# Designs tried in a protein design chat: VHH binders against q7zyf1. Part 6

Target 1, 260 residues: q7zyf1
Amino acid sequence: ALRIKVISMGNAEVGKSCIIKRYCEKRFVPKYQATIGIDYGVTKVHIKDREIKVNIFDMAGHPFFYEVRNEFYKDTQGVILVYDVGHKETFESLDGWLAEMKQELGPQGNIDNIVFAVCANKIDSTKHRSVDESEGRLWSESKGFLYFETSAQSGEGINEMFQAFYSAIVDLCDNGGKRPVSAINIGFTKEQADSIRRIRNCKDSWDMLGVKPGATRDEVNKAYRKLAVLLHPDKCMAPGSEDAFKAVVNARTALLKNIK

## First folded at step 18 (VHH)

Design m3
Fold by ESMFold2, last read:
Structure m3 (fold): chain B 260 residues (1-260), chain A 119 residues (1-119)
Amino acid sequence: as target 1 above (260 residues)
Amino acid sequence: QVQLQESGGGLVQAGGSLRLSCTTSGFTFSRYAFNWFRQAPGEEREFVGYISRTGGLTDYADSVKGRFTISRDNAKNTFYLQMNSLKTEDTAVYYCAAVKRFGYSYDYWGQGTQVTVSS
């Protein structure tokens, strides 16, 4: 039988254990005590009519447990990377989590050949959402990761995530542990992704178009046309491109109203 | 519904040629990269070749490099596998496949077309 190793990653209290518990129900057989900062268990799943034995390491995210969890990064086929959409700092920490894993894998490790499922988790239904879906999706997909909106509270999105996640892991294993060439084609460029991120984080309409305050009408229109071609929804498949395009159109209109 | 349909398989003598076609429906063809796979009796499914969304990038398994060529015609929603200098080892069911925009698994597969290479 195929045996795979998956780990969970993310800040403390983002819902990692709740997501695993809801999917597995009684199919998860715990083997370790939580007092060491790792819940280890095994489960069996059926993917593409194959029986797969899954070793799951549900790792504590608190810094106190770093010394324990650093022993479990190697030989991993899949990672469930979780943040709380209601707490932006948990999303901003994701690059730190990747860096921790990269460091422990060493120079021979290649996270591009590990299947990541990023879960934008809704822990508290009463808290206002701080991380937009397109922001999280852009971050994930620009790194070659799967992205899912999940709710540990309702169970929404969890089954779909695990089905796609395990299917991708099986495909990776069937390709000798290497990602198929087609999987590196994410449908948008670094320039498109960077532009969308910049537009999302801009301070004003001048900043949004990438021009200095006091720019001429012609300079505004030239900057607008470059962005419009780059981000047009019919030509750009990046998450958030449609909203970014609308924002650019509105910024142009606002600036030209105040320029002679 | 999304469909991929292979055609052009059949019996051919070693050293001969065949061209396989994959016609697609139910999605926007120009937004997808495509793959060919094959499976010989009793063997696991093997990657054969890849073509990018624009057709500007192709890649092939070492076993078929130089003999097989992938192309696509976005106007006809069809992509092709030209197989030259066929060997008996190329005998297999050939599948076309597409990947979802937001995933790594091949979510859309054809039903397969048989290619048999006789000596």
Scores: ipSAE 0.000, ipTM 0.108, lowest interface PAE 18.7, mean pLDDT 78
Fold by OpenDDE, last read:
Structure m3 (fold): chain B 260 residues (1-260), chain A 119 residues (1-119)
Amino acid sequence: as target 1 above (260 residues)
Amino acid sequence: QVQLQESGGGLVQAGGSLRLSCTTSGFTFSRYAFNWFRQAPGEEREFVGYISRTGGLTDYADSVKGRFTISRDNAKNTFYLQMNSLKTEDTAVYYCAAVKRFGYSYDYWGQGTQVTVSS
């Protein structure tokens, strides 16, 4: 039987353990519970008519437990990366988590050969959502990660996430530990993604179009045309592209009204 | 050849102290975390304690917490189990183990050393 190693990553209180428990309630057999911030368990799953044995390491997100976490990154095949949609800082910390993993894997380690399932968790708290779905998807997909909206409370999205997650890991294993080329095909360019991120974080219309304050009508139009081609809905499949495009259109309109 | 050898075991009175050593060879000591286990007659082997690769983190079974301490000396390729306030229930064969990844099967085991605590 195929054996796989899975770890959870993310800040404390984002619901990592809850996600895992929700899925594994009757399937999770704890093997070791340490007071050092690691829950270890095993489960059996059936994927593509195959029995898969899964070792799951649920890691504490607190920095204090770094000395423990650094021992678990090696030989990982799948990562459940979790943030809380109601707490932006947990999303912003995701890059730090990746950096930690990369550091521990060392120069011979390749993060590209690991399946990542990003869980935008606690979607049941929609009244306080601070990270939009498009933002989460753009971040995840730009890195070749899987993305899911989840609620550990309601169970929404959890089964779908795990099915896709395990399926992808099985494919990885069947391909000799390398991610299949088909899985690497991102439907948008880095330039498109960067543009969308920039536009989302812009302070004003000048910044949105990438022109200096006081730019001429011609400069504004030129900048707009460039972005319009890049972000046009017919050409750009990146998450958030439609909103970004609308924002650019509005920015142009606003600026031209004020430019004599 | 990989070797783990326990030493320091013996007979001690309840309330006494004992220090066990595990001397290692044949592998890169600094790359491993270490554990102590014990097995009493008729019982299953049980976890006693853990020390991380860097030595910065330790963990202990509830039954020995506050009484036992694990340390390591990278220069000597040796790690230790300091046992204080020993109880009769601490009587067991004590084993040292090495592992690269905590939570997985242990890579190497010692032969064990007998600790007997008398009333």
Scores: ipSAE 0.020, ipTM 0.314, lowest interface PAE 6.3, mean pLDDT 88
Fold by ESMFold2, last read:
Structure m3 (fold): chain B 260 residues (1-260), chain A 119 residues (1-119)
Amino acid sequence: as target 1 above (260 residues)
Amino acid sequence: QVQLQESGGGLVQAGGSLRLSCTTSGFTFSRYAFNWFRQAPGEEREFVGYISRTGGLTDYADSVKGRFTISRDNAKNTFYLQMNSLKTEDTAVYYCAAVKRFGYSYDYWGQGTQVTVSS
């Protein structure tokens, strides 16, 4: 039987424990005390024709527990990284969580050889959504991470997430613990992803095209052509690319209307 | 039922060329990106080439860049691997694979076709 180690990561109160508990029905090994911030469980899963024994560490996200968490990052095959779609600050913290793990793994660790499943979790069904799906998916997929929409309350998406997550971990283990080059080829470039994010957050048409106010017609058209080629749906599979492309087209139209 | 079938493998002398085909059925071809992989005896499966859903983006392993070309024909539900300037280290079983969206495991795999390059 294959044995793997999985940890949870993410801010406190984003639903990490609920996601894990809805999937893991039984634990047979000693549980860490709640006051030390780690819940430990072992479960067995069947992935295709293999039985996999999974050691799951559900780690507390509060900064108070950092000293405990840092002892559990090593020798990890999979990470469940969770944020609450209703609280943008939990999404904005994800880069900090990656940095914490990278720091504790040290220069010998390679985070690219760990399977990440990012869970855009809906903790409270009555709260409005602050992070749309395309934004979360773009962040995740640009890093080669799996992305899932989950609900802590309904359980929606949780079984699908774990199935894909464990399947990816098995593939990694069967590839000698190294991620194949194809797993990091995500169908869009960092440049494309960065452009989509910038376009989403820009405030006016001049900034959207990357030109100064008062730019000539030729400067506007040149900037437009660069972005249009970069983001054309035929050339860009990134989440949010179609909306970004439409925005760029509209920005050009708006600017050229008033330049003559 | 979804099917991917490789063809065009065989024995070829070093410096020669082969063209592999992957014929698909049972899904909407234009909604998928495609890969070629290869696996030599006793080695792990390695990436060879990628082509995006629309064909607008391709990528290759460093070991085959400039020698191999991946392409797709949406009208024939087929994609290809043109292999030129073959070397003995290109000897492997070649697999085609389809993915629906990036960030997931490959959805469908072919059975593989043997390519043997003799010196």
Scores: ipSAE 0.000, ipTM 0.105, lowest interface PAE 19.8, mean pLDDT 78
Fold by OpenDDE, last read:
Structure m3 (fold): chain B 260 residues (1-260), chain A 119 residues (1-119)
Amino acid sequence: as target 1 above (260 residues)
Amino acid sequence: QVQLQESGGGLVQAGGSLRLSCTTSGFTFSRYAFNWFRQAPGEEREFVGYISRTGGLTDYADSVKGRFTISRDNAKNTFYLQMNSLKTEDTAVYYCAAVKRFGYSYDYWGQGTQVTVSS
């Protein structure tokens, strides 16, 4: 039987444990609850008519447990990476989590051969959503990660996430531990993704178009044309491209009104 | 050949102190976390304590917390269990263990050393 190792990653209070518990109800046999910020469980799942034994390690996200986490990264085949959609800082911390994992894996480790399921969690929250779905998807998909909207409270998206997650890990294992090339086919370019990110984080219309303040009408139009081609809804499949394109259109309009 | 050898066990009076050592060979010491376990007669083996790979984190069973301390010396490929304020209930065979992957089966075990605490 195929045996796989799965870990959870993300800040404290993002709901990692809740996601796992929600799914594991009557599925997982807990081995122990460590006082050192790690919960360990084992289960058998059936994926593609195969029995798979799963070892799942739920890691505490608190910085205090860094010294413990370093023992868990090795030989990991799947990561449930979780953030809270209502707290942007938890999303911004995701790059740090990846960096930590890379550091612990060392030069011989390849994060590209690990299946990541990103969980945009707590979608049931009545609070203002700080991270849009498009932003989460763009970040995740640009890295070749799976992306899911989840609610540990309602259970929404959790089963779907785990099914896709385990399926992808099985594929990885069947491919000798390497990510299948088919899974790497990102439907958009790095340039497109970068442009969308830039536009989302821009300070003003000049910055959005990538021109200097006080640029001429011709310069503004030239910059717009370039971005329009790059982000056109018919050509760009990147998450958030439509909004980015609209923003660029509006930026151009605004600037041209003020430029004689 | 991988070896873990406990030492330092013996007879001690209640309230006394004892220091156990686990000397290791045959593997890269710095890559492993270490544990102490104990087994009393007629009882199951129980967790005593844990020390992380870096030595920066330790954990203990509630029954020994505040009395026992685990440390490691990478230069000597040895880790220790300092036992203070010993109780008769601490009487057991103490085992050291090494683990590279936390949460999985322990990779290596010692043979054990007897600790007897008299009243």
Scores: ipSAE 0.023, ipTM 0.320, lowest interface PAE 5.7, mean pLDDT 88

## First folded at step 19 (VHH)

Design n3
Fold by OpenDDE, fold request of step 20:
Structure n3 (fold): chain B 260 residues (1-260), chain A 119 residues (1-119)
Amino acid sequence: as target 1 above (260 residues)
Amino acid sequence: QVQLQESGGGLVQAGGSLRLSCTTSGFTFSRYAFNWFRQAPGEEREFVGYISRTGGLTDYADSVKGRFTISRDNAKNTFYLQMNSLKTEDTAVYYCAAVKRWGYSYDYWGQGTQVTVSS
């Protein structure tokens, strides 16, 4: 049987353990509960008519446990990366988690050969959502990660996530530990993604169009045309492109009204 | 050849103290985390404590927390288990273990040392 190693990453209280428990209910047998902030479980699953033995390490997200986590990153084939959609800081911390993993893998380690399933968790929360789906998807897909919206409480999205996650890992293993080319095909360009991010974080209409304050009508129109082509809904498949395009249209309109 | 050797075990009265040592050779000591385990007759091997690669983090079983302390000396390729306020329930064979890569099993084990706590 194919043996795979999976770990969980994310801040404390984002629901990593809950996601795993929800899926693994009656599936995983805890082999060893370390009092060191890591739960270890083993289970057998059937994917694509193959039996797979899964070793899962649920790691505590608190910084105190860094000294323990750093010992678990090596030889990882799959990562469940979790944030809370109601807490933006948990999303912003995802880059830090990736950096930690990269650091521990070292120069010989290749994060591109690891399957990532990003879980936008706690979608059932009645509280204000701080991270939009489009933002989460853009971040994840730009890196070649899988993206799922999940609720550990209701179970929504959990089975779908794990099915896709394990399937992708099997494909990775069948390809000698390298991501298949098909999995790397991002449906949008870096330029498109960067433009969308910039537009989302812009300070004003000038910044949104990428022109200097006081730009001429011609400069504004030129900048708009470039962005319009880049972000056009018919050409751009990047998450958030439609909203970005609308924002650019509105920005142009607003600026031209003030430029005589 | 990789070797882990426990020492410092023996007979002690309840309330007394012992210090166990695990001396290692055949591998790069600084790259490994270390554990202590113990096994009483008829019982399963149980976790006693953990010390990280850098020594910056330690953890203990609830049954020994506050009484036992683990430390390491990289210059001597040795790590220790200080056992204070010993109880009869602490009677067991104590094992040291080394782990470089977590995921499946410990890399190396000692042969064990007997600790007997008398009433």
Scores: ipSAE 0.078, ipTM 0.474, lowest interface PAE 2.7, mean pLDDT 89
Fold by OpenDDE, fold request of step 20:
Structure n3 (fold): chain B 260 residues (1-260), chain A 119 residues (1-119)
Amino acid sequence: as target 1 above (260 residues)
Amino acid sequence: QVQLQESGGGLVQAGGSLRLSCTTSGFTFSRYAFNWFRQAPGEEREFVGYISRTGGLTDYADSVKGRFTISRDNAKNTFYLQMNSLKTEDTAVYYCAAVKRWGYSYDYWGQGTQVTVSS
């Protein structure tokens, strides 16, 4: 039987353990070592008519346990990376978590051969959502990661996440531990992603179009045309592209009304 | 008292280069990894890059990859962001940050330095 190692990453209290527990209820034999901040579980799952033995290490996100969790990164094949949609700082910390993993894997380590499932967790608290789905998806997909909206409370999205997650790991293993080329093809360019991120955060129409305040009509139109080609919904598959495109259209309209 | 201070920001023409410095004090420099972030007006703070504790590993946002380089000097308690081939979209306040352990947030932040790239 195929044996795989999976770990969880993310800030404390984002719901990593809750997600895992929700899924593993009655599936895993839990061995929790509270003193070291690691919850270890072993289970058998059936994916694509194959039996897979899964070792899952739920790591505490608290900084206190850094000296312990740093030893568990090695030989990892899958990562459940979790943030809280209601707390933006947990999303902002995701790059740091990746950096920690890279550091511990060393120069010979390659995170590209690891399957990442990003969980935008606690979607049940949507009234206080601080990270939009499009933002989370753009960040994740730009890196070739899987993305899921989850609620450990309701169970929403959890089974779907794990099924896709394990399936992807099986594919990786079947490909000799290398990411399949098909998985590397991001449906959008870096330039598109960057533009969307910029536009999303811009409040000023000049900045949105990437022109200087007081730009001429011609400059505004030129900038608009460039962005329109880049972000057109028919051509851009990046998350948030439609909204970004609309914003650009509106920005142009607003600016041209004020330019004599 | 812990301090992170950015310097080297300013006005530069598109295609130009700029080197930012983050000078640190009040903590053991060699025990921390370091990051650069930036925030454009009205935009959310975004990741630019990081350098590992040993300096052996670096990573960059896709938008700056191949143009920006991060380095560190342990003897000076300073790390750097070399920015080449600057674009107007690189205009932002740049922040340096320090992290020893992950869990909640970065441990320390600078106050930021303005970088303006003109066309």
Scores: ipSAE 0.009, ipTM 0.218, lowest interface PAE 8.8, mean pLDDT 87
Fold by ESMFold2, fold request of step 20:
Structure n3 (fold): chain B 260 residues (1-260), chain A 119 residues (1-119)
Amino acid sequence: as target 1 above (260 residues)
Amino acid sequence: QVQLQESGGGLVQAGGSLRLSCTTSGFTFSRYAFNWFRQAPGEEREFVGYISRTGGLTDYADSVKGRFTISRDNAKNTFYLQMNSLKTEDTAVYYCAAVKRWGYSYDYWGQGTQVTVSS
């Protein structure tokens, strides 16, 4: 039987342990108590008619546990990367989590040969969502990561996440530890994703078009045309592209109204 | 060679106290976290307590919280389990263990020391 190693990553209190324990139920056999910041267990799953033995390391996200975590990054086939949709700071920390792992793997480590499943987890059933689905999906898919909306409380999305996650890991293992070419075609470029992200975070119409206050009509129109070609919904399949395109159109209109 | 050796076990009356020690050799003591475990006859091994590499974090099984204290002395390559308010339920063989990284083929364990609590 195929044996794989999976770890969890993400800030404290984003629901990592709940997601893992809900899926594993009685199949998760603890080997250590979770008193040292690591909850280790094993489970068996069936993917594509194969039995797979999974070693799962549920790692505490608090900075105090960094020295323990850094010992567990090596030889990992899959990562469950979790943030809380109600707390934007947990989403903003995701690049830091990737940097921590890359640092500990060293220059010979290749993150592209590890399957990531990003879980946009709904800890609290409030309507005060801080991270839109398109924002989280854009970040994840632009890096070649799987993306899922999950609820540790209700269990929604968790089985679907693990099925896709383990299937991708099996595909990677069957391809000599390298991603299949078909798994990296996401339908948009890095430039398109970066532009959408910038437009979502901009503060005003000048910033949105990338022009300085006081720009001429020609400068506004030139900047607009460049973004319009880049983000047109027929050519950009990125999450959030339609809203970004509309925002760019509205920004042009607003700026030209102020420039006579 | 790596060695862990428990000492300080024995017979004690309920309500009494006992201090176990675990002396180590064959590795850099200050780089490891440590555990205490116990096993009563006919029962599974039970986690008792943990102490981090620096001693700044400790944790305990619910059954011993508030009664047992784990500590370490890096200068003597020794760590301890102070057991207070002992109960007959605490009767077991107590083992010390060094916490290893994932994927190592075995834990480093001591041979155990018997603790017997009489009523």
Scores: ipSAE 0.000, ipTM 0.128, lowest interface PAE 15.8, mean pLDDT 79
Fold by ESMFold2, fold request of step 20:
Structure n3 (fold): chain B 260 residues (1-260), chain A 119 residues (1-119)
Amino acid sequence: as target 1 above (260 residues)
Amino acid sequence: QVQLQESGGGLVQAGGSLRLSCTTSGFTFSRYAFNWFRQAPGEEREFVGYISRTGGLTDYADSVKGRFTISRDNAKNTFYLQMNSLKTEDTAVYYCAAVKRWGYSYDYWGQGTQVTVSS
């Protein structure tokens, strides 16, 4: 029987505890200690005919509990990293959560050898979405993390997330604690992902193509060709690449309309 | 314009105390965590201490733990380094730096203030 440690991470009130409790139902045996900001439980799962005993640490995300959280990062096989799609600041905090864990693991700690499942959680079904799926998926997959759309209210996506999550942890453990090469190949490069994010956030067509205002037709076309090769749907599998490619095409057309 | 300005440096006899201040402007102070670093001539820059955005978390280098205390005053946009039981080894230029909580790099640096500890 394989024993693993899983923690939850993310800002307070993004739905971490609800996701865990919905999945576990009555199989979660809480060893609750409210005074330390950690809810600890044990559950059993079966993956590929393996019995897996899972120690789950549902960690309070409030900054007040940092000194408690830092004691639980070591020897972790999996992380459930949660944000609320209706609150952009919880998504923007994800890099900070990774930095906190990396700092506490020290120089021998490598987060690339820990399985992350990013949950884009819908806490309030009536609130407008502030982070679209392609943005969250791009961020997650560019880091080699699993990505799932979840709803703690409806339960949608939760079982699928845990199934993939535990399967990935078992694969990691069976590979000597190192990520398999196939799991590293995400189907796009860092340059492709960075370009998509830049294009999403650009102000105008000049900025989108990465040229200065007043650029010549040749400069516009050269910048366009570079981006078109980089982002072409046949060569780029990144989330949001089709929309970025279309935007780049439109930007070129708009700029060339007024240049001799 | 973002500015971080250290002050309070100077000459101190070994065993004495100094209090450094870092006054900030041009950004929302409460959104940032702060660090002190120091650098002696010809040496690499050394971490001294850290304080979180709320002031609820602090951390120190082993070489100064128990002797140095970091604090912040969000109402005055200022954070401090109280240095007690100073040693000649504490002689350095001290820098304050701002970093977003859980950021990967420091966003802003001060110009530094000299601290010299004499025997």
Scores: ipSAE 0.000, ipTM 0.103, lowest interface PAE 18.3, mean pLDDT 78
Fold by OpenDDE, fold request of step 20:
Structure n3 (fold): chain B 260 residues (1-260), chain A 119 residues (1-119)
Amino acid sequence: as target 1 above (260 residues)
Amino acid sequence: QVQLQESGGGLVQAGGSLRLSCTTSGFTFSRYAFNWFRQAPGEEREFVGYISRTGGLTDYADSVKGRFTISRDNAKNTFYLQMNSLKTEDTAVYYCAAVKRWGYSYDYWGQGTQVTVSS
């Protein structure tokens, strides 16, 4: 039977353990309740008519357990990366988590050969959502990660996530531990993604178009044309592109009204 | 050949102390984290304690916390379990284990040493 190693990553209280427990409630055989900030379990799953034995390491997100976590990154084949959609800081910390993993894997480690499933968790708390789906998806997909909206409380999205996650890992294993080429095809460019991010975080219409305050009509139009081509709905498949495009159109209109 | 050998076990009265040693050979000691486990008759093997690769982090089961201490000596390829204030409930076979790569199982196990705490 194929054996795979999976770890969880993310800040404390984002619901990592809850996600895992909910999925494994019937399948989780705890081997060691290590009071060392890591819960270890084994589960058997059937993917593509194959039995797969999964070792899951649920790691505590508290910095105190860094010295423990650093011992678990090696030989990982799958990562469940979790943030809370109601707490933006947990999303912002995801880059730090990736950095930690990269550091521990060392120069010989290749993060590209690891399957990541990003879980935008606690979607049941919709009244306080601070990270939009498009933002989470853009971040995840830009890195070639799988993205899922999940609720550990309701169970929404959890089974789908794990099925896709394990399937991807199996494919990885069948490909000799290398990410299949088909998984590398991001449907949008870095430039598109960067533009969308900029537009989302812009302070004013000048910043949105990437021009200096006081730019001429020609400069504004030139900048607009460039962005319009880049973000056009017919050409851009990046999450959030439609909203970004609309914003750019409006920004141009607003600026031109004020430019004599 | 990889070897882990426990020593220091024996009979001790309640309230007494023992120091167990796990001497290792056949692998790079500094690259491994270490654990102590114990198994009483008729019971499952249970976690006793952990020491990180660097020795900077230790953890213990609640049942032994404050009484047991784990340390390591890289120069001697040996790590230890200091057991103080022993109780009858601490009677078990104690096992040492080594872990280099987490994810599947412990890499190496000792044969175990008997600790008996008498009332």
Scores: ipSAE 0.022, ipTM 0.384, lowest interface PAE 4.9, mean pLDDT 88

Design n3
Fold by ESMFold2, fold request of step 20:
Structure n3 (fold): chain B 260 residues (1-260), chain A 119 residues (1-119)
Amino acid sequence: as target 1 above (260 residues)
Amino acid sequence: QVQLQESGGGLVQAGGSLRLSCTTSGFTFSRYAFNWFRQAPGEEREFVGYISRTGGLTDYADSVKGRFTISRDNAKNTFYLQMNSLKTEDTAVYYCAAVKRWGYSYDYWGQGTQVTVSS
C-alpha cells in the first residue's frame, strides 16, 4: 500500500476543512485534536486499482497558527490550496502561502515536485463572485497547479478534485518523487499570462495597449498588432485569453474613434 | 476507450527521411496537446517535440530542431512527426502522447514504433 502526506493551505474560513471532511465523510479517522490548529487524520482511497493510505493535515490558516504550521510543510506530496471566490483577498493571499511553504522547505526543497490542487471554493452561494474562473485558473495553471471550482455547500467539484489530485500524486510517486520537466506543457508562455493579467488590471485603453495619451493612429495600430499576435487563439491557450483579446480589440476601437 | 497508435517506423539509412503518424480515438482530438518522445536502448525516455491543441505553438528538443517537424490534422484525428536528415543517434522507439493543459503527467501513451538509422 502506498502512503502519502497531504496538507491543506489557505486563509481562515475559506472552507478547507469542509472540503476535506465532505469528501472523506466517515473514512476520515482523526488522530489529533484541533487544540494546536491542526486536524490530523488518515483515510484510504482507491486510485488506478491501487489502495492508497493518505495522511491528511488540515492546517489552520489564521496567522496565529503560523508557528505550528511551519513544522508540517516538510515531506509533503500534495497540497490542497483553497480560496473563497467571494473574497478576493483570499485569492490575493495565495502567493503569500506559496512563499511561506518555500521558505520553510529551504533551498533543498522543490515545490515543483509537489502536487498542488487549487480549489476556487464557493462558501456562500448568495455572495457575488469576486474572482472569476479565468483569473484563478490562469494563476494556477501558469504555476503547473491543478485547478477546480468547488462548493463546500453543494459538494460540486470536490470528488473530481480529489480524484485528479490523488492520481497526480500516484504518478509523481511512480516517477521517484520527481515530476519530469519535459512533461510540463501548459500551452502558453509567461509573457502571454503576464499580458492577460496586465490587461485585466489596466485603468484605460491607452494603458491597455501600452501607448501614451496622444499616440497617433499608426502607433495605436502597431501596438494593437503586437498584442493581437501574442493573444491569437492559435498561439495562446491561457485561461482568459479570449476576454483579453476582446478587450484589446475594444481598446483599439475606442482609441481610434477619439483620434482626429 | 482512448487509443493512440504510432506507425511509419522502420529501417532507414543515415541522411534519409521518415514520417511517423499517431492516430487517435476515444477523445476530442482538438482539445489535446501532443508530444513525441523517444527512448534508445539503455537510455531514459527523452522529449522530442510538442504541438499545442490548436497547432499555434510547437517546440522541439535541441538535438532535432530544424530536422524534425510536428504537424496535426484535426479532420483525421492524426498528428505527425516528419524526420529529415536522420542520424544514427536518432535510433530509438518513438512514442506519441496526449496531454491536457493542466501541467501534469501525460494522460495517454502509444505503444511505440521502432526507428533504426544505419550508417
Scores: ipSAE 0.000, ipTM 0.106, lowest interface PAE 19.8, mean pLDDT 79

